# Ledger of designs, part 26: miniprotein binders against o77086r1339to1564

Target 1, 226 residues: o77086r1339to1564
Amino acid sequence: KSLEIAEQMTLLDAELFTKIEIPEVLLFAKDQCEEKSPNLNKFTEHFNKMSYWARSKILRLQDAKEREKHVNKFIKIMKHLRKMNNYNSYLALLSALDSGPIRRLEWQKGITEEVRSFCALIDSSSSFRAYRQALAETNPPCIPYIGLILQDLTFVHVGNQDYLSKGVINFSKRWQQYNIIDNMKRFKKCAYPFRRNERIIRFFDNFKDFMGEEEMWQISEKIKPR
Below, E stands for the ipSAE of ESMFold2; O stands for the ipSAE of OpenDDE; V2 stands for 0.75 times the mean of E and O plus 0.25 times the DockQ between their complexes.

## First folded at step 15 (miniprotein)

Design l4 (at its last look DockQ between E and O 0.96; V2 from the best seeds 0.00; counts 0 for: SAP 70.004 > 70)
Fold by OpenDDE base, look of step 15:
Structure l4 (fold): chain B 226 residues (1-226), chain A 100 residues (1-100)
Amino acid sequence: as target 1 above (226 residues)
Amino acid sequence: SEEEWARLILEFLLEIAELLIKYARRKAEEGDPESAIYILEFAIEWARIALEIAEKLEEEAEETGDEEKIEEARELKREAEELIKEAEKLIEELRREEEK
């Protein structure tokens, strides 16, 4: 069941990721305008909805034992997502489990240790070194974390002038852009061999059933007062 | 070699310029000429860098007398110039349509 859920999440992610065009990521890196990059925006929205959906599924449970059961299920799904190189859904679920409203609740030591171990992949203090290394070693099919691609392209754009001096092109800037885009292209061409399961897809319901952040905090504080 | 890297980057820049022009055309067809013009201007920025690299490669090839490299650089230069011209033409067409 956890494997099947991970496979269906991956199919949905792959469908959206494949629709992202190279112009969209370059335009977004230039001006941060979502309107010019509709497929990119849809992919980002999907990531956010999935995270909020997962948070909502946990917080709506009144029984602590049932909450732990659901968290353990998400951990199992995440392990499958990682094995199939779906970093998008993996990080969406991780962001849910490591969110303030969820993290502050009392969890079994084993759950806390598992979530901490997953966070090591995206340790910001090391500039995502572990993630970058894992991605470099990954063979397609793979769904990368788009947020880092956008961050890297934006950083290259802001941090480098087009020319070093009059008539001298900044080749380093263009080389960095090439490497980022070439790596993205490598993952866009790949299909996952999974079959669509309409029952599970209907269960997701486009991840639209989520609550806002304020409501999540209210529920969290009700479960565990400050 | 430095030349091989310059050529790789040149080809990449041309590819990006082409993709941007195609993307701009679709935006225009979707009824967003303002976005199309913006994207075309961005395409021209990429193509201009490509053109400058091609010109440098041509000059370096002329200094060595390598006819094959000269011709290749000229072809890539022509491609860059054509992309710029195409994008400029499309911008002008879209601006004329907005004035009506």
Scores: ipSAE 0.863, ipTM 0.940, lowest interface PAE 0.5, mean pLDDT 93
Fold by ESMFold2, look of step 15:
Structure l4 (fold): chain B 226 residues (1-226), chain A 100 residues (1-100)
Amino acid sequence: as target 1 above (226 residues)
Amino acid sequence: SEEEWARLILEFLLEIAELLIKYARRKAEEGDPESAIYILEFAIEWARIALEIAEKLEEEAEETGDEEKIEEARELKREAEELIKEAEKLIEELRREEEK
């Protein structure tokens, strides 16, 4: 049941997201050093593992009809993730379905249309306007897309001096940092009401069973030669 | 008001400086004094700006003669100074330990 799968993905995200400490995101924004930010790194790696795990589940299937069934299952899971405000897992799975090795396989038009519609949420051409609007309307519980939080904090730090001129403090820089951090703290405090299901968690196996990018491209090209 | 906005930013800066100092102590306890010193220097940057804001608030309060506002600004100023001293002391201790 796709709802139960989405709930368990969200529990795992929330567990990792809650452990991220405020110093970690600020230090990462300053120098992008993963060494000083271990919990943040685990969360970011979780995002990537989930995405690659999903891609691998699709590409390893020999039969085109079975691949289509799995894509439709992921689409159903993504719809549930969106409704429960888990943007992080939603985008990890969307990244998988829209990845080069997967997208190029030429799916039924219905699937292609659904994936395209989901991509509107993460359209970067207007500084992620659609996502920012959706997030602004979102109340806890929520797992936000960590990548944009880090990008915003990095842009604020790199793009703003501490002073506008001699002795004039750049309050705008600090206000922007405050708003990003405050919103993150608000989402960290609210728990999801889901109960852990060990059968499903064991099925995920920490999303560790995935192929590397080179192998995925090789399989994709075997399925549909260029 | 402008004072309330400046006070909010000051309190935020002090909060982050304190969090950074605590995080640095844990890095030192984990055997990474180089990272601890780096983080402490970052904490001092935040606390120094908080101190500057507190000094401006104190100066403005002194011009009005409002004793309650003067005492409030001086307490925030003292808090910023104590965080800076704490971080500097720890940096000195960590560098002295590395030399041994």
Scores: ipSAE 0.815, ipTM 0.926, lowest interface PAE 0.5, mean pLDDT 90
ESMFold2 (binder alone), look of step 15: mean pLDDT 85; pTM 0.816

Design l5 (at its last look DockQ between E and O 0.95; V2 from the best seeds 0.87)
Fold by ESMFold2, look of step 15:
Structure l5 (fold): chain B 226 residues (1-226), chain A 100 residues (1-100)
Amino acid sequence: as target 1 above (226 residues)
Amino acid sequence: SEEEFARLILEFLLEIAEMLIKYARRKAEEGDPESAIEILEFAIEWARIALEIAEKLEEEAEETGDEEKIEEARELKREAEELIKEAEKLIEELRREEEK
C-alpha cells in the first residue's frame, strides 16, 4: 500500500527527471531563468506540488487521530522512498512534515523524533555532508535531490572564473562541472522496474489539489491557537 | 596523466558545446531567438576553451613528433573550430531575422 504509493511517486519523478536536459541545469546555474529550462521547471514544480499536496491532505482532516494516521502513512511512504533511492520525493514529503503549519501542531513524541531523524539527512551544516555521503554510496536507480545539484552548479559557475590568470585555464572549475554532470547522467540512464498503476496515478491527480500558504496557516491556527 | 586529464576536459567541453548548440536550435525553431542567441554565446564560451586546450595538445604533440597524437589533437582542434563557426553563423542568421 505505502510501498505501491512510493513506487508510483517514483515513476512520476523519474519521467520528469529523465526529460531534464543537461543544457537546462547549466543554463539555470548561469542565470536562473525558468524560460530557458522548461523541463527542469516542471520537475521543480512537481516537487513543490507534491509537498503542498501532502500538507493539505493532513490539514484538511478535522480529527487529530486522523491527522496522526495520515502523518504515519507519509512516514511509511518516505521510508520506502529512501530505500528505493528516491531522494527527491523523500525531501518533498519531509518538507511537508517539517513545514511551519504542520510542525507547530504538537505531535506524539514518536512522530517528532522520526521527523527530526529524517531532517538529519539533508542538514545543511558541513555542506550537506550526510546527504553527500549517502548519495556517494548509492547505486542506480536513483533520483537525486535536484536542489543540491543546482546549488552546486550555481556555486561553481558564480564562484570560479574561467581562467586563473592570463592564458591559464581553470581546470578545477571544469572538473567540478564534469563530476556533477557525469553523476547526473549516470542516474538519468537507469530505469525503475515499476509498472504504472493508473488508479493510484489518478488518485494523485498530478498533486494539483492543494491549499495556498495563507489558508494552511489559518487552518493550523484554528487547530492550535496561538 | 596530465595529458589524459586535459583530453577528458576538452572532450567534456566539446560535448557540452554541442548540446548547447542543439538546444539553441530548438529554441529558435520554437520561436525564441533571443534565448537561442544567449545559449549560443554560452556554447561559444565552452568551445573556445576547448579550442585553447586542443591548441596546447597540438603544440605538445608536435614537439614529440608523435604523428598519431598530432592528428588526434588536430581533429579535436577542428571540432572546436567547427562548433564555434556553426554557433557564430547561427547567431548572425538569428540577428538578421530579428531586425526584419
Scores: ipSAE 0.830, ipTM 0.935, lowest interface PAE 0.5, mean pLDDT 90
Fold by OpenDDE base, look of step 15:
Structure l5 (fold): chain B 226 residues (1-226), chain A 100 residues (1-100)
Amino acid sequence: as target 1 above (226 residues)
Amino acid sequence: SEEEFARLILEFLLEIAEMLIKYARRKAEEGDPESAIEILEFAIEWARIALEIAEKLEEEAEETGDEEKIEEARELKREAEELIKEAEKLIEELRREEEK
């Protein structure tokens, strides 16, 4: 069941990721205008909805044992996603488990250790070094974390002028852009050999069934008072 | 080599400029001419840098007398100029449609 769920998440992610065009990421890096990048926005919204959906599924459970069982199920799904090179859904679920409302609850030591080990992949203190290395070593099919691609392109855009001086082109800027875009292109043509399972897709229901952040905090504090 | 690197970047810039022009055309067809114009202006920025690199490669090739490199640089220069002209033409067409 956990494998099948991971496969269906990956199919949905792949369908959205392949629709993102290179102009969309470049335009977004320049002006952050969502209207010019509709497929990029749909992919980002999907990531956020999945995270909020996962948080909501855990917090709606009244019994602590049931919550723990559900978290363990998400951990199993995440392990499959990682093996499938689906970093998008992996990080969406990680963001749910490492979210304030969820993280502050009392969990078994094993759960806390597993979540911590997953967080090591995206350690911001190391500028995502572990993730970047893993991505560099990854062969297609793969769904990358788009947030870092956008961050890197934005950083290159803001941090570099087009010219070093009058008549001198900044090749370093263009080389950095080339490397980011080329890496994205490697993964854009990916096909996962999974079959669509309509029952699981219906279970997701486009991840629309989620609570707002304030409601999640209220429930969390009710479960474990400050 | 420095030349091979410049050529790689040049080809990349041309590819991006072409992709942006195609994307702008679709935005115009979708009924967003304002966004299309902005995207076309962005495409021209990429193509202009490509043109400058092509011109430099042509000059360097002329100094060495390598006829094959001269011809290749001229072809890339022509491609850059054509992309700029195409984008400028489309911008003008879209602006005229907004004034009507």
Scores: ipSAE 0.869, ipTM 0.942, lowest interface PAE 0.5, mean pLDDT 93
ESMFold2 (binder alone), look of step 15: mean pLDDT 85; pTM 0.826

Design l6 (at its last look DockQ between E and O 0.97; V2 from the best seeds 0.87)
Fold by OpenDDE base, look of step 15:
Structure l6 (fold): chain B 226 residues (1-226), chain A 100 residues (1-100)
Amino acid sequence: as target 1 above (226 residues)
Amino acid sequence: SEEEFARLILEFLLEIAELFIKYARRKAEEGDPESAIEILEFAIEWARIALEIAEKLEEEAEETGDEEKIEEARELKREAEELIKEAEKLIEELRREEEK
C-alpha cells in the first residue's frame, strides 16, 4: 500500500513537472510573476496542497495512536519516494511532518529520529549540500525539488550583471544558467514505468481536502496545550 | 578551449531565445499580448548577447584565416540576427493590434 501510494504520487508529479517549460523558470527567476508561468505555478500549488493535505490527515485524527500510525505510514511512503528519486513529493511530506503544528506534538523517539534524518537532506545551513550531492548522483527518472532550481536561477539573475564592463560579456552568469537548465532538461525527459491506479488517485482527490494554517494550530494546541 | 566554451554558450543563448519567441507566440494566441511583448523583449536580450559572441568568434576566426570557423560564426551570427528581427516584428504586430 505505501509503495503503491508513492508510485501514484510520482505519476501525478511527473505529469505536472513535464509540462513546465524552460521559459517559465527563467521568467519566474527574473520577475517572480506566476501568471507568466502557469505550469510552474500549477506544480508549486500541487506541492503546497500535498503538504497541507498530509498535515490535515494527521491532525484530524482524535486518537494519538491513530496519529502515530498515520505518521509512520507517511514515513514509509517517503522512503519509497526517496528510492524512486521523487524529491518533490518527498519534500512535500517532509514539510508536513516537520511543520510547527505537527512537530510540537509528542512522538515516539523512532519517529523523531526518522524525521530528523530526512531533514538532514535539505539542511539549509549547508546550502542543501546533501540534496545537491544526491541529485548529482541521480539517474533519470527523477523529479527534482523545483524550489531550489528557482532559488538558484534567481540568485544567478540577481547576483550577476549581463556585462562585466562595456563590451565584456559575463560568461560566468550564462555558464551558471546553462548548468541549471541542462540539469533540469535531463530530468524532464524521463518517464516512470508505473501504471495509473484510479482508486488511489481518487483517494487523493487532487489533495483539495486540507485545512488552513490557523485551524491546524488550533487543533495542535487543543491536542497539546502550550 | 575558450573558443569551444564561447560556442557552447552561444548555442545555448540561441536555443533559449528561440524558446522564448515560441512561448511568446502562444501567449499572444491565448489573448495575453502584454506578456507576449515582455517575453519577446527578453528574447531579444538573449539573442543580442548571442550576436555579440558570434561577432567576436568571427573576428577571431578571420585573424587565424580558418575559413570553416569563419563560415560557422557567420551562420550563427545570421541566426541571432534573424531571431532579433523576428521578435521585433512580432512586437510591432502586437502593439498595432493593441492600438485598434
Scores: ipSAE 0.856, ipTM 0.937, lowest interface PAE 0.5, mean pLDDT 93
Fold by ESMFold2, look of step 15:
Structure l6 (fold): chain B 226 residues (1-226), chain A 100 residues (1-100)
Amino acid sequence: as target 1 above (226 residues)
Amino acid sequence: SEEEFARLILEFLLEIAELFIKYARRKAEEGDPESAIEILEFAIEWARIALEIAEKLEEEAEETGDEEKIEEARELKREAEELIKEAEKLIEELRREEEK
């Protein structure tokens, strides 16, 4: 069933991703104004809700054995998400498993090692080298990590003038923008061949059923006092 | 190949400028003319650079006498000019509306 769950998460991500308009990412890179980029904002909020929802599903379980079963289910879902090139949901779930309230709980060594290996893909200390290599080899359909697209566009805008000198156009700036946008457009065009499953979608309930950070920490500390 | 690269960048700039204009029109229709004006000013920045590239391609084509390339550059130049005029007209219209 983990495959079906991953497929339905991917359908929901894809619906929001395809609505993001190209002006939205370029405007956000220029001035970081969420009001001018509403579809982009909805997509990033979806990411956060999914992550908090997953954390809440684990922490609400009183029994340690049940918590391990749920973590293993999420790991299986993440492996399917990776295979179908849904990096966005993959990262949302990874951030849940690597979050403070969850990570501090004692897990079997196998779980800890798997989470560490998953983190290697998105290691930011090497300018996301592993992720960029994986993405370069990825053919559509794909849902990329939107945060890096926005970071790259922002760096290009801030770090480059339109002209290198009077009358000399900065083609390098435009080439970098072109490549980022073209790749995003390539991924927006391809649909996933999954059918909607209303029972699973209803179960997700738009990932709105989650606890706040303070409540999650309180529960985590009850489970493992410090 | 240098001409091909310049044309690719020119066409990209025109495409994005057109997308900004369409997006700005929707913002204006939604009752946000201030954002629409800012977006249109950005569209003009992109289209002016496209116009400069088209002017350079036209000049280089005229030196070689390649009639086909001359006409291609002139068509791209007209596209850039039309986008700039469209954006400027919409900005003027929106600013008059706001002063009422």
Scores: ipSAE 0.810, ipTM 0.934, lowest interface PAE 0.5, mean pLDDT 90
ESMFold2 (binder alone), look of step 15: mean pLDDT 84; pTM 0.812

## First folded at step 16 (miniprotein)

Design z1 (at its last fold request DockQ between E and O 0.94; V2 from the best seeds 0.87)
Fold by OpenDDE base, look of step 17:
Structure z1 (fold): chain B 226 residues (1-226), chain A 100 residues (1-100)
Amino acid sequence: as target 1 above (226 residues)
Amino acid sequence: SEEEFARLILEFLLEIAEMLIKYARRKAEEGDPESAIEILEFAIEWARIALEIAEKLEEEAEETGDKEKIEEMRELKRRAEELIKRARELIEELRREEEK
């Protein structure tokens, strides 16, 4: 069941990721205008909805044992996602488990250790070094974390002038852009060999069933008072 | 080599410029000419840098007398100029349509 769920998440991610055009990420890095990048926005929204959906699924459970069972299920799903190189859904679920409302709840040591181990992949203090290395070693099919692609392109855009001096082109800027875009192109070409399972897809229901941040905090504080 | 690197970047810039022009055209067809114009201006920026690289590499090839490289860079320069021209023409067309 956890494998099948991971496969269906990956199919949905792949469908959205392949629709993103290279112009969209470059335009977004330049001016952050959502109107010019509709497929990119849909993919980003999907990521956020999945995270909020996962948070909501955990927080709506009244029994601590049931919450723990659900978290363990998500951990199993994440392990499968990692194996199939779906970093997008992997990080969406990780962001749910590492979110303030959920992280502050009392969990078994094993759960805390697993979540911590997953967080090591995206340690911000190391500028996602572990993730970048893993991605570099990854062969298609793969769904990368789009947030870092956008961050990197934005950083290259903001941090580098087109020219170093009069008549001297900044090749370093263009090389950095090339590397980011080429890697993205490499992952867009490969499809996952999974079959669509309509039952599981219906279960997700486009991840629309989620609560807002404020409600999540309220429930969390009710479960474990400050 | 430095030359091979410059050539790779040149081809990349041309590819991106072409993709942007195609994307802009679709935006215009979808009824967003304003966004299309902005995207075309961005495409011109990419193609202009490509043009400058091609010109520089052509000059270097002329100094060495490498006829094959000269011809290759001349063709890439032509492609860059054509992309700039196409983008400008489309901008002018879209602006004329907005004024009606």
Scores: ipSAE 0.865, ipTM 0.940, lowest interface PAE 0.5, mean pLDDT 93
Fold by ESMFold2, look of step 17:
Structure z1 (fold): chain B 226 residues (1-226), chain A 100 residues (1-100)
Amino acid sequence: as target 1 above (226 residues)
Amino acid sequence: SEEEFARLILEFLLEIAEMLIKYARRKAEEGDPESAIEILEFAIEWARIALEIAEKLEEEAEETGDKEKIEEMRELKRRAEELIKRARELIEELRREEEK
């Protein structure tokens, strides 16, 4: 069931998210050095693996009706993820459905419209206004979109001097950092009340069974020649 | 108030500096003293700004004559100084070990 799949994805995300230490996100914002931030790396790689795993599950199906069934299944999973405030897995799956190799296959209009509506959440044209509003209204438990946390911390660090002038401390810089970090800490503390289901976790197999980008494009072009 | 905001930022800076020092020590224990030194230098940047805020708040408290508030600011100032001292001592220790 889609609900149970979403719950198990969320448990896996939560395990990795809670291990991320505050120094890791600040150090990444400073120098983008992945080696100093191993738990952060595991979480961001988990995001990417889940996305590529989902793309591969769809593309490996040779029958068009089976591909459509799987896309609809992922859409149902995404709706559950949104309801349980797991923005990170939600966006990993959205990235899969909106990826070039998948999007170009021309889906039923209903599917295309739903994917477009999901993309509105992460629209960047107003500094991710829709997502930020949704997050502000969200009560724990929640797994926020890590990409925006890292982007915000990076912009604050790079775009702000420690001092506005000689002897004048840039409190705005520190206030922005405080708010990002405090919110992250708030979400790290809350646990999801889901029971672990080892059959489903084993089915995921750490999302490691995925194709590379070039192979996915080749399969996509075989399905719908240009 | 402005004082309450400055104290919140000061305490945040101290919290982060302490986290960075602890994280750096673990990196050194894992056999990466070069990263540890970089992280400690970063921690000092945060603690130095906290010290400057504490010094300003101490000066303002001294102008009021409020002895309790003066001691509170001096305690935060001493905490910033201790974090800087700890980080610098660890940097020197790591550099000596690396040269051997």
Scores: ipSAE 0.833, ipTM 0.934, lowest interface PAE 0.5, mean pLDDT 90
ESMFold2, look of step 16: ipSAE 0.825; ipTM 0.933
ESMFold2 (binder alone), look of step 16: mean pLDDT 85; pTM 0.824
OpenDDE base, look of step 16: ipSAE 0.864; ipTM 0.940
ESMFold2 (binder alone), look of step 17: mean pLDDT 85; pTM 0.822
ESMFold2, fold request of step 18: ipSAE 0.812, 0.832, 0.831; ipTM 0.929, 0.936, 0.937
ESMFold2 (binder alone), fold request of step 18: mean pLDDT 85, 85, 84; pTM 0.823, 0.822, 0.813
OpenDDE base, fold request of step 18: ipSAE 0.864, 0.865, 0.863; ipTM 0.940, 0.940, 0.939

Design z2 (at its last look DockQ between E and O 0.93; V2 from the best seeds 0.86)
Fold by ESMFold2, look of step 16:
Structure z2 (fold): chain B 226 residues (1-226), chain A 100 residues (1-100)
Amino acid sequence: as target 1 above (226 residues)
Amino acid sequence: SEEEFARLILEFLLEIAELLIKYARRKAEEGDPESAIEILEFAIEWARIALEIAEKLEKEAEKTGDKEKIEEMRELKRRAEELIKEARKLIEELRREEEK
């Protein structure tokens, strides 16, 4: 069931998210070096693997009706993920459905409209305003979109001097860092009340069974020639 | 109040400096002293600003004559000083080991 799949995706995200240490996000914001931030790197790799895994599950199906069935299943999973405040898996699956190789295939209008409506949440043209509003209204438990946390910390670090003038400490810089980190800590503390289902976890197989970008494009072009 | 805000920021800076030092120790234990040194230098940056805030708050408390507040600020100042000393000592140890 879609609900159970969403719950298990959320448990895996939470496991990786809670392991991210505060030094890791601050060090990444400073110099963008993944080597100093291994748990953060594992979390971002998980996001990408889940996205590519979902794309592969759809593209490997030769029958158009079966592809549509699986897209609708992913949409149902995404709706559950949104309800349980798992923005990370939600955006990973949205990225899959909105990817070039998938988007270019001919889908029913209802599917394309639904994907478009989901994309409004991550609209970056207004500094992610819709997402920030949704997150501000969100109570734990929650898995936030880590990309925005990193972007905000990076902008604060590189865009603010430590002193406003001779001998005057820039408290605004530190207040911004405090708020970002405090919110992250708030979400790290709360556990989801879901039980592990080892059969579903084994089905995911760490989302490692995915095709590369070139292979996905070749299959997409075979399904719908240019 | 302005004092409460400054103390919140001071305590935040000390917390982060402490976390960075702990993280650097693990990097050193994992056999990456180069990263550990860089992380410790970053920790010192945070702790130095905390020390400056603590020094300013101590001076303000001394002007008021509030002895309890003065001692609270001196304790936070000592904590910042200890973190800086700890980080510098570890940097020296790691650099010495690299030369051998």
Scores: ipSAE 0.815, ipTM 0.934, lowest interface PAE 0.5, mean pLDDT 90
Fold by OpenDDE base, look of step 16:
Structure z2 (fold): chain B 226 residues (1-226), chain A 100 residues (1-100)
Amino acid sequence: as target 1 above (226 residues)
Amino acid sequence: SEEEFARLILEFLLEIAELLIKYARRKAEEGDPESAIEILEFAIEWARIALEIAEKLEKEAEKTGDKEKIEEMRELKRRAEELIKEARKLIEELRREEEK
């Protein structure tokens, strides 16, 4: 079941990711305007919904053992996602497990250690070095973490002028952009060989069944008072 | 080589400019001419840099007497100019429609 869930998550992610056009990421990097980048926004929204959905699924369980069972299931799903190079859903679920409302709950040592180990992939203090290395070694099919692509493009845009001086083109800027876009293009062309499972897709229900952050904190604090 | 690198960047810039123009056209068709104009202006920025690179590479090729390179760079230059012209024309059309 965990593998099948991971496969269906990956299919949904792939469908959304492939719809993102190169102009959208460049436009967003330039002006952060969501209206100009609808497919990009849908993909980002999907990421957030999945994370909130996962949090909600855990927090709605009243029994601690059931919560733990569910977390362990998510961990199993994440392991499958990682193996199939779906970094998007992997990180969405990681964001759920590492979220304040979830993380503060008492978990078995093994769960805490596994979540910590997963967080090492996206250690922001190292500028996502581990993730970048993993991505560089990854062959398609792959669904990258779009947030870093956007961050990198934005950084290149903000940090570099188009010209170094009058009449001197900043090739470094354009080379950086090329590398980011070329890498993204490489992953966009790849299809996963998974078949659609309508039952599981229906179960996800576009991940719309989630509670707000405030409600999540309230439930978390009710489970484990500060 | 520096030349090969410059050529790669040139082709990339042209590709992006083309994609932006196509994207802008669709935005205009979707009823968002304002966004389309902004995207077209952005496309022109990309194409302008491409044009400058093509011009530089053409001049360098002329110094070496490499006729094939000269012709290739001239064609890429033409492509850049055409993209700029197309984008400007479309901007003007969209602005005229907004004024009605």
Scores: ipSAE 0.869, ipTM 0.942, lowest interface PAE 0.5, mean pLDDT 93
ESMFold2 (binder alone), look of step 16: mean pLDDT 85; pTM 0.832

